# VH-VL binders against q0aze0: the designs that were tried, part 60

Target 1, 268 residues: q0aze0
Amino acid sequence: MKIILVNNRFKENTEKKAQEIAGQLSALNVEVIIDNGLDEPYAGTVDFIMVLGGDGTMLRAARRYGQRAIPVLGVNMGTVGFLSNIEINELAEYLPLILREEYSLEARMMLEVAVFQQQSLLTRVFCLNELLLRSNSPRMLSFALEISGQKLEPYRGDGLIVSTTTGSTAYSLSAGGPIADPQLDAFIVTPVASHIINKRPLVVSPEREISLHLLEEREAIIGIDGQIKMDFGAENRVLIKRAPHPLLMVNLKAKPFFTSIDRSLQRQ

## First folded at step 22 (VH-VL)

Design RA22
Fold by OpenDDE, last read:
Structure RA22 (fold): chain C 268 residues (1-268), chain A 123 residues (1-123), chain B 107 residues (1-107)
Amino acid sequence: as target 1 above (268 residues)
Amino acid sequence: QVQLVESGGGVVQPGRSLRLSCTASGFTFSSFNVHWVRQAPGKGLEWVAAISYEGSNTYYAESVKGRFTISRDNSKNILFLQMDSLRLEDTAVYYCAKDRIYYSHAFYGMDVWGQGTLVTFSS
Amino acid sequence: DIQMTQSPSSVSASVGDRVTITCRASQGIKSWLAWYQQKPGKAPKLLIYAAKFRQSGVPSRFSGSGSGSDFTLTISSLQPEDFATYYCQQDNYRPLTFGGGTKVEHK
């Protein structure tokens, strides 16, 4: 068995724990690779990914490995979030189950985000939470939203979020988006400070494609999962669709989503 | 420089066929939806047809449905308009034009036009 | 089909004049209206897209406004090179449709 431990190099406690766990796993004849985000994702074949940290670390792990259909376990290390399944102090208890591959999987839809410039692909990213378009100046953006070839009324505002249902409890929520069942596949399109009062979020079928482009030259940025940032101008276009593969999240412990919403949101 | 150049126009007899071509240069032709628009002498503009950037979808004005066929060869950067069963009312300058936005299945205005090719009929 | 009613059909104006052209759609087309300028013997030129955004290189004296069904093209101060025919065009629905045109001619 080969396992990747994903931690956050900026969180020393996660690094230390990763080393400890690596030692323990090695003693059990498990091959371990530690990914702290410093290097490129491990390109070799692995059987399991263990994410040590919080939601941010999980998002990074998802972007780096989510397309590979590998079971991903979130191990919470003292943070409040939605993407961890067990606590670090529970790992010893569940480790035998992991090694025996006795766990269930929950498929979470991911976004495929393609950013273009003058018909050239700048980047293609698979992400778990959301794509954000927002102004990089005090001025509002004017941009076109297209869904499956249908043009909506041009948007005017600070920006727009296209989120998965998993991402519904992230930035989309702060922008007034709905809380969505993570077991449901859908896009959530949430306006950010729209010029139109009470502009409602859209829930869009995962079978549709979404595109955004600016209608005038303004300074804007694209954000992905709050971790990737790039400039976005009038010659750029972003295309969003459902990723071809979902993230396979490991369920070792029952963690009812709806019963934990209040607790999780109150702590944030 | 972005450019479209029409060709194939001329004098034709009613009921006959004519094939127009539009050659694109200076941009990635295969990334844009393209249109044919015509203008009868002394008259206004009339949209004729459009084809998606990948060539999989075609659209026609009612006045030309069943008679005209729009197609494209992205490998050669050429747009075509096959005009069959031509009528006197088809007399016009035919323009090809590209859409503003690339990789879209919607239209966002035509930002580049050719100079047009004239189709007339023999008396 | 969407009918685009453009008015006036012609307007006589002098250099420096404010010229206003109106286009009305038979039904709502959101903001998906373009304005074109055409000079005799020349191809149309895109001036405005999405009702109010100027195409690159278009002088600031050209402005577009409106949404839904009523749209306006305004030339704030007519220049000698602005004598031409102007067309509105909707691209919210297929088939695409043009207005009848407005000829701006010298008084």
Scores: ipSAE 0.903, ipTM 0.954, lowest interface PAE 0.5, mean pLDDT 95
Fold by ESMFold2, fold request of step 26:
Structure RA22 (fold): chain C 268 residues (1-268), chain A 123 residues (1-123), chain B 107 residues (1-107)
Amino acid sequence: as target 1 above (268 residues)
Amino acid sequence: QVQLVESGGGVVQPGRSLRLSCTASGFTFSSFNVHWVRQAPGKGLEWVAAISYEGSNTYYAESVKGRFTISRDNSKNILFLQMDSLRLEDTAVYYCAKDRIYYSHAFYGMDVWGQGTLVTFSS
Amino acid sequence: DIQMTQSPSSVSASVGDRVTITCRASQGIKSWLAWYQQKPGKAPKLLIYAAKFRQSGVPSRFSGSGSGSDFTLTISSLQPEDFATYYCQQDNYRPLTFGGGTKVEHK
C-alpha cells in the first residue's frame, strides 16, 4: 500500500506530525511519500492520500492529485473547515479502517480551467473551489460571459467567480453567492462588484462550457482556489468545464454537511 | 497581414451548383469562427452561414438552408461554401469574414473581411 | 429571425456635422450589436462591437450606445472619409441579421 501525506511546510506542527505518521505507517509496511508543497507532485501510483491541515492544504492536494481517482482524506489539525473528515487526535482510531479500506467515498466536482494568450495555451489546471476574474486596478472591467455558446449581457464591475458547489462556501459566498449542497454538480457564477451589482448569481448545469474574455483592455488577474494568480488582459481568454474526474473524498466519520454548516462558516 | 481571399465566383445557370473558396493567411485560421455574408448589387448585407472554429457546428440563414453547405479545411486554411440549386435571388457579391474571438461557440463581430467574389446568372 | 430596423435610410450631411443613426431590434438582443461601415466597392469594416466598444483603429468620433432593442451610432464631427453606408447587426441570436443600412452622403 502506498500513501501520500500532504502537509504545509510553512506550518511546523504539520511537518513534524507528517514524519511521525510516516514512521508509524512504515512500521506497518506501508510506503509513504511526503508532499509538503515544495517539490513536484509525486508521479507514481499511490492508493491513498492523507491531507494534514486545513482547507488550503486540501485545495493544493486536489489540484495536484484530484484527477488521479485516488481517495483523499482530510485530517484536521486544529482549525475547523469544510474539507476535513477526522481530527488528528482521532487518526489512531481510524487508521485500521483506512488500511482495510473500510470507508466510503464522496465525489466532489472539480473545474477544468484552460487559460489562453493569443490562441496559445498558457496553462491548464484543475481546481476544487473556484476561478476568479478580478480587476487589478481602480478601473472596472467590461467582459463577456459565454455559456455553451450563449452570450449573457456584458458584465461591468470588479470581476466574476466561477465556482463548484464545494467552492460555494469559499470566495463565492463572500461575494454573495448561495451555499450549495456539495453533493450537487453545478457551476455557481457569482459577480464581484465593489461599485455596481449588475447581475445575480447563476447556478448552471455542469454539462455547460463557460468562457470569459475582456471587451476592452484593462489590468486584470485570474485567481484559482485563492492560491494561483496570473495576469489577464484583452488577448487572453479562459475556458472552463467540469473536470473529467471528481475529487474522491474519504468519509470515515459521519459529518453531516447541514448539521455542521454554521460551525464551519464561523471558522472560515 | 491578416487576409481572407474569396474565389470561385462567376456566371452560372439557375439550378446549377457552384463552390466558393476563401483562403486565410496571417492568422491561426483554426482558432476562429468564420462566416459567409452576401450583398446583392445595390442592396444591403445579408448573413448567409457560419461554421465554428473546429468545424463541428454549422449555421445557415433560412433563405439558403438545405441548398448551401458551409465547410472548412483547417489543415489548408480554407473555408468553403457549396451552393446547390442556385436561384436568381442568390445573385450577390459573397464575402467571407472572420469572427473576432478565438475558441468560441458564439459570435462577437466580424473583424476581417475578404473583398468578395461575384456570383451572377445567365438566363 | 430578429428584424433590425435602421433609421434613417439616408442622411445628407456636411463635414463637421454630428450624425446620429438608430437601429431597433424586433426583440431584445441585450448589448450584442455591432456597427459596420462600408464604402462603395469595398468590404464592410467593423466599427463597434457589443453596442459601445470601438474596434482597434476606429477614431474616437465614432461612438455607440444602447441596449435591449434600441441602439445609436453617433459620429460627433463628420469627416470627409466618413461618407459611407452604415449597417447594424445583432449577434445575440442565430441567424445573425443586419439592418437595412443608412447611407451618409454629402449635402
Scores: ipSAE 0.815, ipTM 0.921, lowest interface PAE 0.9, mean pLDDT 91
Fold by ESMFold2, last read:
Parts: C-alpha cells; structure tokens; sequence
Structure RA22 (fold): chain C 268 residues (1-268), chain A 123 residues (1-123), chain B 107 residues (1-107)
C-alpha cells in the first residue's frame, strides 16, 4: 500500500507529525511519500492521500492530485475548517479502517481553469474552490461574462468569483454569494463590489462553459484557490469548465455539513 | 499583416450556384469566429452568416437560410460560403470578417474585414 | 429579427462640428451594440464595441453611449477623414442585424 502524506513545510508541527505518522505507517509495511509542497507532485501510482493540515493544505493536494481518482483524507491539525474529516488525535483510532479500506467516498466537483494570453495557453489548473478575477488598481474593471455562448450584461466593479459548491463558503461567501450544499454540482458566480446594483450571484449548471475577458485595458489579476496569482489584461481570456474528475474525499467520521456550519464559518 | 481575402465572385445566372472563399493570414484563424456580410450596390450592410471557431456552430440570416452554407477548413485557413439557388436580390459585394474575441461561442464585433468580392447576374 | 433604426439617415456637417447619430433596437439588446465606419469603395471599420468601448487605433473624438434599446455615437469635433457612412449593429441576438446607416457628408 502506498500513501502520500501532504503537509505544509512552513508549519513545523505538521512537518514533525508527518514524520511521526510516516514512521508508524512504515512499521506497518506501508510505503510513504511525503509531499511538503517544495518538490514536484509525486508522479507514481498511490492508493491513498492523507492531508495533514487545514483547508489550504487540502486545496494544494486537490490541485496536485484531485484528477487522479485517489481517495483523499483531510486530517485537522487544530483549526477547524470545511475540508477535514477527522482530528489528528483520532488518527490512531481510524488507521485500521484506512488500511482495510473501510470508508466511504464523497465526490466534490472541481474546476478546470484555462488562462490564455492571446491564443496561447498560459496555464491549465484544476482547483477545488474558486477562480477570482479582481482589479489590481483603484479603477473598476469592465468585463464580459459568457455562459455557454450567451452574453450577460457587461460587468463593472472590482471583479468576479466563479466557484464550486465547495468554494461557496470561501471567498464567494465574503463577496455575498450563497452557501451551497457541497454535494451539489454547480458553478456559483459572485460579483465582487459590483457597481451595477442589480448584478446578483448566479447558480449555474455544471455542464456550462464559462468565460471571462476585459472590455478595456486595466490592471487585473486572476487568483485560483487564493494560492495562485497571475496578471490579467485585455489580451487575456479565461475559460472555466467542470473538471473531468471530482476530488474523492474520504469519510471515516460522520461530519454533517449543516450541523457544523456555524462553527466552521467562525474560521472565515 | 492580418488579412482576409475573398475570392470566387463573378457574374452568374439566377438559380445557379456559386462558392465564395476567404483566405486568412497573419492570425490564428482557427481561434476566431468568422462572418459573411454583404452589401447590395448603394445599400446598407446585411449580415449573412457566421461560423464558430471550431466549425461546429453555424448561423444564418433568414433571407439565406436553406440556400447558403457556411463552412471552414482550419487546416488551410479558408472560410467558405456555398450559395445555392441564387436570386437577383443576392447581388452584392460579399465581405468576410473576423470576430474580435478568440475561443468564444458569442460575437463581440468584427474587427478585421476583407476587401470584398462582387456577385452579380447576367440576363 | 431585431430591427435597428438609425437616425438621421444623413447629416450635413462642417469640420469641427459635433455630430450625434442615434440607433434604436426594436427590443432590449443590453449593451451589445457595435458601431462601424465605412468610406465609399472600402470595407467597414469597427469603431466601438459593447456600446462604449473604443477599438484600438480609433481616435478619442469618437465615443459611444447607451444601453438597452437606445444608443448614440458622438464625434466631438468632426475631421475631414470622418466624412463616411456609419452603421450600428447589435450582436446580442442571432441573427446579427445592422442599422440602415447614417451618411455624414460635407456641407
């Protein structure tokens, strides 16, 4: 059995815990790969991914491994978020179930995001929460939103968020978007400080193709899961689709989304 | 350097067929939606047809629907207009034009035009 | 099936004049309206897209405004090269439709 342990190298308690857990797993004849974010993603076949940390570490794991159809377990290391299933002090209790593969999986929709400059692809990423288009100056943006070949009224404001339902509790929520049940597949399109008062958040079928471009040159940026940032100008265009594969999240412990929602939101 | 060049116009008899071509250069043809627009002598502009950048969606003005067929060959950077059952009212200069936004299934304005090819009729 | 009505059909003007051309759609087209300039014997040239945004290389004396059904092209100080015919076009609905044109000619 081969497992990837994902941690954040810059959080020393997660690095120490990753080494301790790797030692425990090795003693059980489990092969362990540690991914602390510094090296390229492990390219070989693995059976399971364990994420040690908060929602940010899970977002990186989802971007690196989410398209590989590998079970991913979130293990909380102190701060309760939306993406962990068990606490670190419960790991010993659940480890036998992990090794026997006695758990269920919950599918979480991901975005496929392609960013172009002119007609050239700059990057293609798969992400769990959201793409943000945002002004990088005091000036407002004017931009076009196209959904499956249909043009909406041009937007004017600070920007726009296109999120998954999982991402509905992240930046989208702060910008006024709805909380969505993460078991739904949908895009949530949330304006950021829109100057046009009648622009409401949209909930959009996951079968749609979404695109954005500026209507005039302005300093803007694209943000992805709050962790990738790139400049965006009038020659750029972004295309967004549902990713081919969802993130497969492991459920070992019952963690009802709606019962936990108020406590989890206090981390916002 | 970005160019569209129409060809295939000429004098034809009513009821016959004609195929117009538009050769693109200086840009990535396969990334852009393209249009045919016509203008009868002394008259205004009339949109005729458009085709999506990958070639999968076509659109027609009602006046030509069922008689004209738009197509493209992205490997050769050529746009076509097959005009069947030609009528006297089809007399016009025919322009091809590029839409301004790449990888789109909508239209955002025609920013590059050819010089046009004339279609007329003999008696 | 969206009808685009331009007015006036022609304007006689002198260099330096402010020229205003209007375009009305038969139903709302949001802000998805383009303006083109055409000189005799030449292909049209895109001036304005999305009602108010100037195409690259278009002088700042050209401006567009409006949304919904009513749109305006303004030339703030007419130049000799601006004598031409101007067309509006909606691109919100298929089929795309042009207005009838407005000829700006020297007085």
Amino acid sequence: as target 1 above (268 residues)
Amino acid sequence: QVQLVESGGGVVQPGRSLRLSCTASGFTFSSFNVHWVRQAPGKGLEWVAAISYEGSNTYYAESVKGRFTISRDNSKNILFLQMDSLRLEDTAVYYCAKDRIYYSHAFYGMDVWGQGTLVTFSS
Amino acid sequence: DIQMTQSPSSVSASVGDRVTITCRASQGIKSWLAWYQQKPGKAPKLLIYAAKFRQSGVPSRFSGSGSGSDFTLTISSLQPEDFATYYCQQDNYRPLTFGGGTKVEHK
Scores: ipSAE 0.806, ipTM 0.919, lowest interface PAE 1.0, mean pLDDT 92

Design RA22
Fold by OpenDDE, look of step 22:
Structure RA22 (fold): chain C 268 residues (1-268), chain A 123 residues (1-123), chain B 107 residues (1-107)
Amino acid sequence: as target 1 above (268 residues)
Amino acid sequence: QVQLVESGGGVVQPGRSLRLSCTASGFTFSSFNVHWVRQAPGKGLEWVAAISYEGSNTYYAESVKGRFTISRDNSKNILFLQMDSLRLEDTAVYYCAKDRIYYSHAFYGMDVWGQGTLVTFSS
Amino acid sequence: DIQMTQSPSSVSASVGDRVTITCRASQGIKSWLAWYQQKPGKAPKLLIYAAKFRQSGVPSRFSGSGSGSDFTLTISSLQPEDFATYYCQQDNYRPLTFGGGTKVEHK
């Protein structure tokens, strides 16, 4: 068995714990690769990914490895979030199950985000939470939203979020988007400070494709999962569709989503 | 320099066929939806047909449906309009035009036009 | 099909005049209206897209407004080169449809 441990090099506690866990796994004849975000994603074949940290670390892991259809376990290290399954102090208890591959998987839809410039592909990214288009100035954006070839009324506002159902409890929620069942595949399109006060979020079929482009030359940015940032102008377009592969999240411990929503959201 | 150049117009007899071509240069032709728009002498503009950037979807005005066929060769940067069963009312300057937005399944205005090619009929 | 009613069909104006052209759609087309300028013997030129956005290179004296069914093209101060025929065009529905045109003539 080969396992990638994903941690955050800027968090000393996660680095130390990653080393400890690596040692434990090695003692059990498990090959371990530690990914602290410093280097490129490990390109070799692996059987399991263990994410040590919080939601942010999971999002990074998902972007780096999510397209590879590898089981991903979130191990929380003292943070509040939605993407961890077990606590770090529980790892020893569940480790035998991991090694025997005795766990269930929950498929979480990801976004495939393609950013173009002058008809050329700049980047293609798979992400777990959301794509954000927002103004990089005090001025509102004017932009076109297209869904499967259907043009909506031009948007005017600070920006727009296209989120997965997983991401519905992230930035989309703060912007007034609905809370969605993570087991449901859907896009959530949430306006960010629209000039139309009653502009409502859209829940869109994952079978559809979404595109965004500016209607005027303004300074804007694209944000992905709150971690990737890139400039976005009138010459750029974003095409969003369902990723061909979902993130396979490991369920070792039952976590009832809806019974814990109030508690989790109160802490945000 | 972005450019569209129409060709193939001329004098034709009613009921005959004519094939118009439009050659694109200066931009990635295969990335844009393209249109045919015609203008009868002394009259206004009339949308005729459009084809998606992939070439998989075609759209026609009712006045030409069943008689005209729009097609494209992205490898050669050429747009075609096959006009069959031509009628006197088809007399017009025919323009090809590109859509403003690339990789779109919708239309957002035509920002580049050719100079047109004239189709007329012999008496 | 969407009917585009453009008015007036012609307007006589002088250099420096404010010129207003209106376009009405038979049903709501959101903001998906374009304005074109055409001079005799020339191809149309895109002026405005999405009702109010100027195409690159279009002078600021041209402005578009409106949404839904009623749209307006305004030339704030007519210049000698602005004498032409103007067309509105909706692209919210297929088939695409043009207005009948407005000829701006010298008074």
Scores: ipSAE 0.899, ipTM 0.950, lowest interface PAE 0.6, mean pLDDT 95
Fold by OpenDDE, fold request of step 26:
Structure RA22 (fold): chain C 268 residues (1-268), chain A 123 residues (1-123), chain B 107 residues (1-107)
Amino acid sequence: as target 1 above (268 residues)
Amino acid sequence: QVQLVESGGGVVQPGRSLRLSCTASGFTFSSFNVHWVRQAPGKGLEWVAAISYEGSNTYYAESVKGRFTISRDNSKNILFLQMDSLRLEDTAVYYCAKDRIYYSHAFYGMDVWGQGTLVTFSS
Amino acid sequence: DIQMTQSPSSVSASVGDRVTITCRASQGIKSWLAWYQQKPGKAPKLLIYAAKFRQSGVPSRFSGSGSGSDFTLTISSLQPEDFATYYCQQDNYRPLTFGGGTKVEHK
């Protein structure tokens, strides 16, 4: 068995824990790769991914490895979030189940985000939460939203969020989007400070494709999962569709989503 | 320089066929939806047909449906309009034009036009 | 099909004049209306897209406004090179349809 431990190099406690766990796993004849985000993703075949930290670390792990159909376990390191399944102090208890591959999997839809410039692909990213288009100045954006070839009324506002149902409890929620069942596959399109005060968010079928482009030259940015940032101008387009592979999240412990919403949101 | 150049126009007899061509240069032709628009002498503009950037979807005005066929060869950067069963009312300058936005299944205005090619009929 | 009614069909104006052209759609087309300029013997040129956005290179004296069914093209101060025929065009629905055109000519 080969396992990747994903942690955050900027959080020392996760580094120490990763080394400790790596030692324990090695003693059990498990090959371990530690990914703290400093190097490129490990390209070799692996059987399991363990994420040590919070939601941010999980998002990074998903972007780096989510397309490879590898079970991913979130291990919370004392933070508040939605993407961890067990606590770090519970790992010893569940480790035998992990090694025997006795666990359930929950498929979470991911976004495939393609950013273009002058008909050239700049980058293609698979992400778990959302794509954000946002103004980079005090001026509002004017942009076109296209869904499966259908043109909506041009948007005017600070920006727009396209999120998965997993991402519904992230930035989309702060922008007034609905809370969605993570077991549901759908896009959530949430306006950010639209000039129309009651502009409603859209829930869109995962079978559809979404595209955005600016209607005038303005300073804008694209954000992905709150971690990737790039400039976005009139020559750029972003195309969004359902990723061909979902993230396979490991369920070792029951964690009811709807009963934990109030607790998690109040602490954030 | 982005450019479209039409060719194939001329004098034709009613009921005959004619094939127009439009050669694209200076941009990635295969990334854009393309249109044919015609203009009868002294008259306004009339949309004729469009084809998606992939070539998989075609659209026609009712006036030419069943008679005209729009197609494209992305490997050669050429747009075609096969005109069959031509009628006197088809007399016009035929323009090819590209859509503004690349990789779209919607239309957002035509930002580049060719010089046009004239189709007329013999008396 | 969407009928585009353009008015007036012609307008006589002088250099420096403010010229206004209107276009009405038979039903709502959101903001998906384009304006074109055509000079004699030349291909049309895109001026405005999405009702109010100027195409690159188009002078600021050209402006578009409107949404839904009623749209306006305004030339704030007519220049000698602006004498031409102008067309509106909707692309919200298929088939695409043009207005009848407005000829801006010398007084």
Scores: ipSAE 0.904, ipTM 0.954, lowest interface PAE 0.5, mean pLDDT 95

